# VH-VL binders against Regulator of G protein signaling 22 (RGS22): the designs that were tried, part 4

Target 1, 129 residues: Regulator of G protein signaling 22 (RGS22), of Homo sapiens (Human) (q8ne09r852to980)
Amino acid sequence: KFSDLLNNKLEFEHFRQFLETHSSSMDLMCWTDIEQFRRITYRDRNQRKAKSIYIKNKYLNKKYFFGPNSPASLYQQNQVMHLSGGWGKILHEQLDAPVLVEIQKHVQNRLENVWLPLFLASEQFAARQ
Short names: E, the ipSAE of ESMFold2; O, the ipSAE of OpenDDE; V2, 0.75 times the mean of E and O plus 0.25 times the DockQ between their complexes.

## First folded at step 1 (VH-VL)

Design Da7 (framework fv_danvilostomig_arm2)
Fold by ESMFold2-Fast, scan of step 1:
Structure Da7 (fold): chain C 129 residues (1-129), chain A 122 residues (1-122), chain B 109 residues (1-109)
Amino acid sequence: as target 1 above (129 residues)
Amino acid sequence: EVQLVESGGGLVQPGGSLRLSCTASGFTVSSNYMSWVRQAPGKGLEYIGYIYSGGSTAYASWANGRFTISKDNTKNTVDLQMNSLRAEDTAVYYCARVDEYFTWSYDYFDYWGQGTLVTVSS
Amino acid sequence: ALVMTQSPSSLSASVGDRVTITCQASQGISNYLAWYQQKPGKVPKLLIYAASTLQSGVPSRFSGSGYGTDFTLTISSLQPEDVATYYCQQYDSYPSEYTFGGGTKVEIK
């Protein structure tokens, strides 16, 4: 159902609003920003660089991906750190697509297995049409 | 046993330059992130900067442009190059190790060197 | 700029007393806070990290607590060897912005 939700603009908006009311919109925002990055062609170097820097600054910090409420376990955070070339590369250099794809997988896992079941069982979902 | 030993401190005139070295033993600087911290006589601790395993650096804004941190993985040393020194740079300079770079709780200093005194005076 | 404020700047207590010192961040730093002990004429030593996790070899009389902006270091029963200046340090910010508190000097009466 997650792929169906992602391909329906109205359902996606209902899910976004549900997460927002639970102060948990960061996972969906992160997933969406990485998806937008993945759709930029490699030929558009400046746009890819700008989007990568935006994602890095917004999500790859101790308030989200490397924080206590991260969608990734400490082991998975360590794997992302190594794929990135360490903390210095995360903070000072542009991140490559494979790193962002790996991050997106962890974010998607929590969206699919924690937030989507809660949404489907919610009164907000029942009230939608 | 983990040890950090600073060297290169001494008396330098205002406007001068000085290079400090930190020799590590019991671990490798290629596997750990390293920092420099200073303490003026009778004052508190003041963060200078940080060097990552890949050689990338980050500096406190007041230190940026005057202080440079580098490392030599083969010699197992971390250096602090200080330029355009002022009387207010008089302090004991410590090198310190950052614990376990792979965890989000790691950016604290688990081992400190004994420090080396830098005195900037005419 | 993220500022760390320690209180008090100094205190005197008797052996066996419960001592508390506080550290306040100018903005939320989750639990990314460490405490260091510096005895007179000696180098700083890590006591606590992640606000409440005791470093190996540190006596159990030391404990840390707090989250967000307000943090406390407690010595449950002050000993003569605890005479030192204690510093908090935040590591929530970018590494270019790490900051220490001003220190709290603990002396015995």
Scores: ipSAE 0.005, ipTM 0.524, lowest interface PAE 13.6, mean pLDDT 83

Design Da8 (framework fv_danvilostomig_arm2)
Fold by ESMFold2-Fast, scan of step 1:
Structure Da8 (fold): chain C 129 residues (1-129), chain A 119 residues (1-119), chain B 109 residues (1-109)
Amino acid sequence: as target 1 above (129 residues)
Amino acid sequence: EVQLVESGGGLVQPGGSLRLSCTASGFTVSSNYMSWVRQAPGKGLEYIGYIYSGGSTAYASWANGRFTISKDNTKNTVDLQMNSLRAEDTAVYYCAKTLRYYGSFMDVWGQGTLVTVSS
Amino acid sequence: ALVMTQSPSSLSASVGDRVTITCQASQGISNYLAWYQQKPGKVPKLLIYAASTLQSGVPSRFSGSGYGTDFTLTISSLQPEDVATYYCQQYDSYPSEYTFGGGTKVEIK
């Protein structure tokens, strides 16, 4: 299961290396960055703001989440855009936690249904023995 | 061998303060998230708070302002400073380890240390 | 504040019975839920995390399910050594605080 892999440091690193080898690290990086954001206590406003802006700038653009390599469908991209308050807000402001949670959901779906099955069938997974 | 050992429990007067310490062996507190949980005699588990690997802390609302969690990476210890203690703070206090990166559930628990608040 | 409600508070069942314990969150917590077992006089032990992932060394008769607000812990065939109080715990860190359910005491009738 994906959650089992995420909670095993060594297997997580093997999965990360597998994705890096296939030039497909963005999903795991995005998932991890959002997970780190979610763990920052809401009392650490400066850390949450900085992490939110970092995630926004790195992932919520036409090179990833709104591009052809997106883990989300066009319909889902539109829902995230609506939840964000539109393109202008995405470009110029930090993202609210509900938006990041929704993005992480779509990223996790592709990790679980596309990348994890490929990893488990790979020579890299077998070699981890 | 991964272990957590609490110390510093004992009898304290209402309004007093007490510091509990938790010593880790077999892993480093600098690389883990650490939590404190308490349990009053015959009652359920009650979450107090946690400290992230980077040093940020979070507390249950009832504990905020009275309880402080800190750590010493060099000594490999996590402390719980308790102030303005009340009779209802009487409980066994546990420190617990959380897997890095993936939330704050506790995979390794200490044996607990009893704190009794009484005159 | 985020409240975790467990039901029942206690139950009695026979050896070999299927036992189900429920836990309900007052708001959505995804799969950020753990289950703990505390046998009489002992420290709590992690059984399940991420709602359904069994901790290493825990017997396969234990299973967890759920997502969002409703979660269940199932013991498929109750054994004498399973007599304990079981607790759920949410660990969704925003804006929710980490909280435990009130516990479910499992006894053999």
Scores: ipSAE 0.000, ipTM 0.502, lowest interface PAE 15.2, mean pLDDT 82

Design Db1 (framework fv_danvilostomig_arm2)
Fold by ESMFold2-Fast, scan of step 1:
Structure Db1 (fold): chain C 129 residues (1-129), chain A 117 residues (1-117), chain B 109 residues (1-109)
Amino acid sequence: as target 1 above (129 residues)
Amino acid sequence: EVQLVESGGGLVQPGGSLRLSCTASGFTVSDYYMSWVRQAPGKGLEYIGYIYSGGDTAYASWANGRFTISKDNTKNTVDLQMNSLRAEDTAVYYCARGYYEDFFDYWGQGTLVTVSS
Amino acid sequence: ALVMTQSPSSLSASVGDRVTITCQASQGISDYLAWYQQKPGKVPKLLIYAASTLQSGVPSRFSGSGYGTDFTLTISSLQPEDVATYYCQQYYSTPDWYTFGGGTKVEIK
């Protein structure tokens, strides 16, 4: 279970290392950065704005979320762009929490349905215990 | 070694159509974003569009509807079909390879298209 | 639409001079910026990508810097073979995709 893995720091580190060996650490990094954003209270506007801009610049571009190896389908990418208010909002403004949550769902889907099964079947997982 | 060679350029009448081809060697076009960029005489570079591995295409808004990009993986070629040509389409047309990022690491030599009567 | 503005449009300098070319994006593009060199009658050649990373084979006198909206290409000691037009290009996600700057023509006095 993915949620169980997230609650165990040692298991999480084994999974992170597994993803690094497959050049797929971006999914977990993106998920984690959005999770950190979600934990920032809305009353801390400066920290929330800075984290949102960081996530936008790091992940919402052609190298990752809008690129060929995106965790989202072309349809889902278009939905995220529409929710964001288009490219202008993505490039120049802080993204709203619902947009980041939607992105996190797509990232989590690939982590749960592609990478976690591969991890559990790997020698790295077996060797951990 | 990586090489891109454009062909098909020439003189065409206003309102006419022309198809350009880009032949790639030293790599497989299906693994890259393959783009077309043009340059009118004495002017700057102007992006036209791209095609990626799965056949997905995207075009500059001004080119959409008149220009179509396609590829033939068996021949390792990328084509640009140009319709309803105007004098303002007179330019050298380049094919260019993008990899990882969408900067262009290799360019063809270009082929001149002249639209005039 | 994301517009790339280069300054100056042209410049003339002496061999050995430090030359600076500026590129400004109308909107933030992080470091997704490339520089190309086009010598008279030749095809464009990639010089720099990711704002500051030199393409292999490019002389070390070329350097790039910048982030967000303001970018600079510097030639630390201009050589005769550097006579060319230089173009910046954004490759950040945008509907207009791959926008080029208008170019900066570099000539020797």
Scores: ipSAE 0.000, ipTM 0.507, lowest interface PAE 16.5, mean pLDDT 83

Design Db2 (framework fv_danvilostomig_arm2)
Fold by ESMFold2-Fast, scan of step 1:
Structure Db2 (fold): chain C 129 residues (1-129), chain A 117 residues (1-117), chain B 109 residues (1-109)
Amino acid sequence: as target 1 above (129 residues)
Amino acid sequence: EVQLVESGGGLVQPGGSLRLSCTASGFTVSDYYMSWVRQAPGKGLEYIGYIYSGGDTAYASWANGRFTISKDNTKNTVDLQMNSLRAEDTAVYYCARDSYLEWFDPWGQGTLVTVSS
Amino acid sequence: ALVMTQSPSSLSASVGDRVTITCQASQGISDYLAWYQQKPGKVPKLLIYAASTLQSGVPSRFSGSGYGTDFTLTISSLQPEDVATYYCQQYYSTPDWYTFGGGTKVEIK
């Protein structure tokens, strides 16, 4: 279902608006920013580095990924921490694609299993027609 | 320089189990996504699943529940555990290195699994 | 489920001919498409990624084009060693990150 949503611009926009009204836009923003990173050719080192740092600063902190509203469980947060080489590496170095993809996986899981079902059952989804 | 070698293929009866192993040389599996892909004799390529460097896995829906991918970073190997095998699982099984969930390069030479009475 | 459809399923051409193989995605996949060559009895080999970027060591007679849903692999001057089955693969969409096309068998007449 989520892949269907990604390929329909109008439904994607309705889903984005639904998340905004529920103060839950960070998951979709995080997923989208990591997806954009993944689309930067590996040869564009400067762009990949800048995007990686942007994602790290925006999402890999106690206000989102390592906070109470994280899409990842404490166990999964610790796995990402370990994959990143620890908190010092997260704070002071750029993250590579495998770590970002792992984060995107946890974000996508909540989008698919929590937010998308709520969206499909919502008044906002019904009203879109 | 960079190689993948599969092993563990062979003849197995319907309902049986088999474990395949993929050994990497010239690179570390913990730095990559590693995937399994199969090809039935005379047919096309069919994706099975992947394992990420952290150990998390994802599978094609038809493979989920019957096939399990695991890895050993110390031995630099990736394994595919296959259960409840059926005649239609007869295929050459390849392991392949993923470029960030993108394309496959390199591929192993493949190992043949035959499911027959 | 994202489906990749290749056409034709097989073709025969003469040495020196221009050969064109088509791959169609059921949904938009941007340029997240790779092409593989599998010679008889051999393992698949990456030819092209990102729809049009030629892998190192692949002869320049191979080229790829396309964006979104329609993609083409072209062999500008078919050689005997090009006898193989060619597969397209999308790597855009989850959970189907690695959907393959059905393959196109290229033979010399």
Scores: ipSAE 0.000, ipTM 0.497, lowest interface PAE 15.8, mean pLDDT 83

Design Db3 (framework fv_danvilostomig_arm2)
Fold by ESMFold2-Fast, scan of step 1:
Structure Db3 (fold): chain C 129 residues (1-129), chain A 120 residues (1-120), chain B 109 residues (1-109)
Amino acid sequence: as target 1 above (129 residues)
Amino acid sequence: EVQLVESGGGLVQPGGSLRLSCTASGFTVSDYYMSWVRQAPGKGLEYIGYIYSGGDTAYASWANGRFTISKDNTKNTVDLQMNSLRAEDTAVYYCAREYSDFGLYYFDYWGQGTLVTVSS
Amino acid sequence: ALVMTQSPSSLSASVGDRVTITCQASQGISDYLAWYQQKPGKVPKLLIYAASTLQSGVPSRFSGSGYGTDFTLTISSLQPEDVATYYCQQYYSTPDWYTFGGGTKVEIK
């Protein structure tokens, strides 16, 4: 169902506006940016590197993924840190696809199990139908 | 090779109607959001609306009620029906394909455009 | 209604110059912004999406930056083939869908 929502332009926009209203757009933005990365062909190494660095700088910091409102538990944050090779690699190198996929799983979990149910139960969802 | 070719443009009188057609090759229109965008002579780009598989359509508020987008899957075409045309509708009309997957929506391919002139 | 404002409306620069074009949204659009290049007599071509992601085949001298309401397209070293009008476009908000900026015409001195 979640993938259906993501591929329906009108429903996606309603969901994004709902998240904006609740100051909670970061999960959807993170999910989308990682999905964009995953669709760059592996022969476009420069584009993949640039997108990986962009995602790293935007999300893998203490204001989001490693912060108190992270979609990942402390244990899961530590697993991502381990997959990344630690803070030194996160700070100074690009991220590999498996790391980004792991991050996307945690982001998707909160979108599916927290935000989507809240959206579907909201007056905003009912009013826009 | 992806190609979009518009046709149906021409001179039409104010208050008249005109139907534009966009023929796609190299992909199936049913798999994509397909959009129309116009550009008045010497001016910028202006979005009109889209259609998706299953018939979902949406329009810019200024276009809603006068413009209708439809598709013909057997011919692999997307059409724009324009009614109650005014002089300010004079523009080159472009058919564009949207890259759309998991919330990503931007135009990756455009047709060459077809000129519509609304004049007496 | 969401409005996209580009500045400047036109500019003239020399080959090799660094060129900067700005785009401002009337409300927050995150990074859901694309840049298009339209050369004289040609159809628009996608340059950048998601504010900063270069489309495949676009020269590395083009770059985009920004978030929220303020966005920039930069050409690090202007070439003769870069003479064109550049448009920003939001793809964030419905029913405003795909609002374009007014365009910036780039010419060579």
Scores: ipSAE 0.000, ipTM 0.511, lowest interface PAE 14.3, mean pLDDT 83

Design Db4 (framework fv_danvilostomig_arm2)
Fold by ESMFold2-Fast, scan of step 1:
Structure Db4 (fold): chain C 129 residues (1-129), chain A 119 residues (1-119), chain B 109 residues (1-109)
Amino acid sequence: as target 1 above (129 residues)
Amino acid sequence: EVQLVESGGGLVQPGGSLRLSCTASGFTVSDYYMSWVRQAPGKGLEYIGYIYSGGDTAYASWANGRFTISKDNTKNTVDLQMNSLRAEDTAVYYCARDIYESWGAFDIWGQGTLVTVSS
Amino acid sequence: ALVMTQSPSSLSASVGDRVTITCQASQGISDYLAWYQQKPGKVPKLLIYAASTLQSGVPSRFSGSGYGTDFTLTISSLQPEDVATYYCQQYYSTPDWYTFGGGTKVEIK
């Protein structure tokens, strides 16, 4: 169901607005930024590096991915840290695509199992038609 | 006022065990990574390990297998269980709070508790 | 295993002098280095983190610099209250690698 929403621009925009009105847009922003990174070709090395650093600075911190409201469990957070090579690489160096894919998986899980059901049951979803 | 207070230090025989406790006031331990650091008399600082809000722990290689860190969110305490103690474990043991900005620098330290391993 | 080498092991200087302490990592640690001050009989106090970021409340005469493997702590004008042992600490990799330098004792002549 989530894949259906991703392939419909209008539905995706309604979901984004729903999350914004509920002050809960970080998961969708994180998912989207990682998806954009995954679409940058290897030939655009500077763009990939800049996008990786942006994602790292915005999401891989104690206010989001490593914080109390993380979409990942503490066990999963620790696995991401090990896959990344530790704090220094998370904070300073660009991250490999496999690390970002793993992060995106955890973010998508909460979008699909928490936020999407709430959106579909909302008055905002009904009113969109 | 933000403070950490260690307790449980004392004299123990080689091969013995000892449990240290660190009580936090002015903040909750569940919001921070909490670490233990020790210092032998007249020597430098030596890192032991950390614990995060959900109970995930990591240890310096030399400490792994003998030292265990745990916490009690209800009591707002962090404990260090030390087993198979040796004379070289004689040290002041500090509880320290990691800051959000650095994830490994310690902004608040307890006063320390002395552990003496001797026969 | 990552080793932090701190030098000198001790130094004596006069009030008002510029004091420099060096810390060298056996491997690149970017800027993930902290400096601590420990006065006799007292607990360590954080001075600097991220190699050059001064902790709030720390006097501006303290500064840090460096990147990769070579780091420096500078006290621009030594004061009597600065008598202490200073430690560098890396926090680059996993928590297993949080390693302190051997310390530098700073005394006044």
Scores: ipSAE 0.007, ipTM 0.549, lowest interface PAE 11.2, mean pLDDT 83

Design Db5 (framework fv_danvilostomig_arm2; at its last look DockQ between E and O 0.17; V2 from the best seeds 0.00; counts 0 for: pae E 12.7 > 2, placed apart)
Fold by ESMFold2, look of step 2:
Structure Db5 (fold): chain C 129 residues (1-129), chain A 122 residues (1-122), chain B 109 residues (1-109)
Amino acid sequence: as target 1 above (129 residues)
Amino acid sequence: EVQLVESGGGLVQPGGSLRLSCTASGFTVSDYYMSWVRQAPGKGLEYIGYIYSGGDTAYASWANGRFTISKDNTKNTVDLQMNSLRAEDTAVYYCARGFDYTEPYYYGMDVWGQGTLVTVSS
Amino acid sequence: ALVMTQSPSSLSASVGDRVTITCQASQGISDYLAWYQQKPGKVPKLLIYAASTLQSGVPSRFSGSGYGTDFTLTISSLQPEDVATYYCQQYYSTPDWYTFGGGTKVEIK
């Protein structure tokens, strides 16, 4: 389970290396960056704003979340667009926490349903058991 | 062929209303941000507002409350409802195709209609 | 509201001349700036977006530069077909979207 992996620093690093080998590290990076955002307290407004803008610029583009390799379907991408208030808000403003949480949900689903099973079935994982 | 055609312009008395329509061909309006822009005779371009695939709209502050943008995916059209018209609203009104909502780093209105003239006079 | 100031309002130049026009935003807009060309009696045509990226099919004699508040459109060698009014447009500010500059009319001497 992805939550179990998060509690094991050694296996988390092995999972990260596995994703890198499969050219799929963007999912874990996106999930991690949003998790870091969620750990920034509301009172640290400048840090929250800066992290939100960083996540937007890095992940919410045609090369990842709104592209062919997105963890979200076109329907789900449109739902994120609606939750965001449109491209104008995405482009020119920081993203609200609910939007980032929705994005993280889709990223986590792919980590759990695609990448984690492949990792657990890998020879590299089996060799450490 | 990608085209936009505006219709519904004409002569209107001050205080009146008018509904403009923009018909798209060669693409689906719900895939793009669709904008309205106007140009008074001999003057520059002035942005009115947009509608995106989810149906949300945004307007220039001077247009808010008087102008409403809507779409009809069945007819592949984007409409501009104009109310409480004034002499300074006399202009050619253009619809324009904005950026694909999945490509935030590609900006600009790359397809424009020929425009429809709205004249507000008594 | 965000104001876009273009300069000059008009200019006259000879074929082959290098032409520059400028656009200044009243507050920073990063590189969220487009340039449009409108020939007499025609609809506007997108030339440049993201301050410096040429739209497909635009001749390479057109170029754009700038970041923040100060932007420039350059025509390296003016041609007869470049007679037009040129507009800058910012697409950064919310709620005032797509604010245009006042335009620069370019004529041949």
Scores: ipSAE 0.006, ipTM 0.527, lowest interface PAE 12.7, mean pLDDT 84
Fold by ESMFold2-Fast, scan of step 1:
Structure Db5 (fold): chain C 129 residues (1-129), chain A 122 residues (1-122), chain B 109 residues (1-109)
Amino acid sequence: as target 1 above (129 residues)
Amino acid sequence: EVQLVESGGGLVQPGGSLRLSCTASGFTVSDYYMSWVRQAPGKGLEYIGYIYSGGDTAYASWANGRFTISKDNTKNTVDLQMNSLRAEDTAVYYCARGFDYTEPYYYGMDVWGQGTLVTVSS
Amino acid sequence: ALVMTQSPSSLSASVGDRVTITCQASQGISDYLAWYQQKPGKVPKLLIYAASTLQSGVPSRFSGSGYGTDFTLTISSLQPEDVATYYCQQYYSTPDWYTFGGGTKVEIK
């Protein structure tokens, strides 16, 4: 289960290494960066703004979330753009928490239903100590 | 060929309702943001709203609540339902194709219908 | 609310003149601006998107520039067929998606 993986530092690191060897580390990185954002207290507005902008610049582009290998369907990509208040806002301003949560759900879906099953069936998982 | 054709315009009494339809040919409406724009006689262009994906919509603040945009992917049509019509709603109504979902930086409406006239009077 | 202001509202120039139309946004919109041409009695036609990218088939005498709040449409050498009303449009933010400017009517003197 994905939640079980998140609660074990060593298993999480093995999963991260597995994804790296398959050139698929972006999903886990995106999930983790959004999770870090969600843990910043609402009172730390400058920190939340900076983290939101970082996430936007790193993941919300044609090389990942809006690209051909996105964890989200075209339908879901357009839903995220709509929730962001327009394409210009999603690219050039701070993203609100509900938008980031929606993105994280799509990323987590692929981690849970594609990558985690592959990891658990892999020789890398079986060989871990 | 790529084209849009509007239909359903006509004379309506104040307080009435009217439904406009826009038929697309040469492309699939589900691949694009589809918009409605109007122009009152002798006036400028005024944006109404758009529809994308499976049916999600957004409207100009003045149109929200009175106008509803919908689409039928099977029939390849986009409709504009107009309620509580006023004399001020008299205009030519255009449907227009926005950007392809694969080109998020390319906005602008590159294909327009010929427009359909809606006249609200008694 | 994001407001788009065009100037001038109308202008008259001679064939071959350089014509400049300005569009101002009340808030920063990056380069999410399009320009449209509407000839008398005709449907609008997309000229420029992303502030400066010319639509396919549009003559090279048309050019766009600007970023943020100030934008310009230039016709380097006005031709008779350029008589039209020109509109800018922002597609940066909602509400009031795709807000149009008031238009600039270009006529030949």
Scores: ipSAE 0.017, ipTM 0.636, lowest interface PAE 6.3, mean pLDDT 85
Fold by OpenDDE, look of step 2:
Structure Db5 (fold): chain C 129 residues (1-129), chain A 122 residues (1-122), chain B 109 residues (1-109)
Amino acid sequence: as target 1 above (129 residues)
Amino acid sequence: EVQLVESGGGLVQPGGSLRLSCTASGFTVSDYYMSWVRQAPGKGLEYIGYIYSGGDTAYASWANGRFTISKDNTKNTVDLQMNSLRAEDTAVYYCARGFDYTEPYYYGMDVWGQGTLVTVSS
Amino acid sequence: ALVMTQSPSSLSASVGDRVTITCQASQGISDYLAWYQQKPGKVPKLLIYAASTLQSGVPSRFSGSGYGTDFTLTISSLQPEDVATYYCQQYYSTPDWYTFGGGTKVEIK
């Protein structure tokens, strides 16, 4: 279902707007940014590094991924910290691709299991069908 | 009161196995990175490994494969399984409370057990 | 592997002396450095974390400094009760989290 949204630009935009009205746009932003990172070629090391650092600074903090409204459980947050090699690396180094993928997984899970059902059940969505 | 108590130490023959247990009181082990550290007689502190709330573990390079850390949240315990023991594994083994994930700041090991002695000898 | 090199391995000083112990990391660890005190026959005690933050209950004569690779533990005025072995410890990165230095034995002349 989430993949269906990805293949429909118009409906994807409606979903984005829906999240925004619910003050919950960070999940989709994080997912999208990581997706963009994944599309950077391995040969473009500088661009990957820059994007990784950008993602780290924007999302891997106590305001989002490690915050009280995290898309990841406490256990999952710990897992990500472990996978990243520790807080030192998280704060001072770029994130490795596997770490970003793991983060994206948790974000996508909340998008698919929490927000997408709400979106599909919305009056706005029904009105467009 | 916050406390850690190790148990299970003793005499074991080379090649043998031993399981140590660390019981926590006054706090929940799942909230912390729980570590095992050993100290050979007259020697320095040596990190073995840790376990965190998610259940994943990490080990010092020398310990990986022979040592396994696990936990029981219901009992609030952390265990250290030691296999293929060698004479050089003779040491006092400590469990220690490490990083507090509930407050993700810079913390060392602030709580230590009294240690349990493991002697590997023929 | 990340290695912590501690210096000196031992020292002897007089009561009231300023004592300095150094710890060098093989790579940058920011301020993810702790210091421990282990008195003879006792368990280790956390003194300092985050390179310079004094643990609660630790006397103010203890202080830590450093960032990156070079760190220092200072006892401004050595007391008889400070006789112990001191260890630095990094917690910057896996897999060898919590790697200890070799220790510094501090004795009174």
Scores: ipSAE 0.407, ipTM 0.812, lowest interface PAE 1.2, mean pLDDT 93
ESMFold2 (binder alone), look of step 2: mean pLDDT 88; pTM 0.907

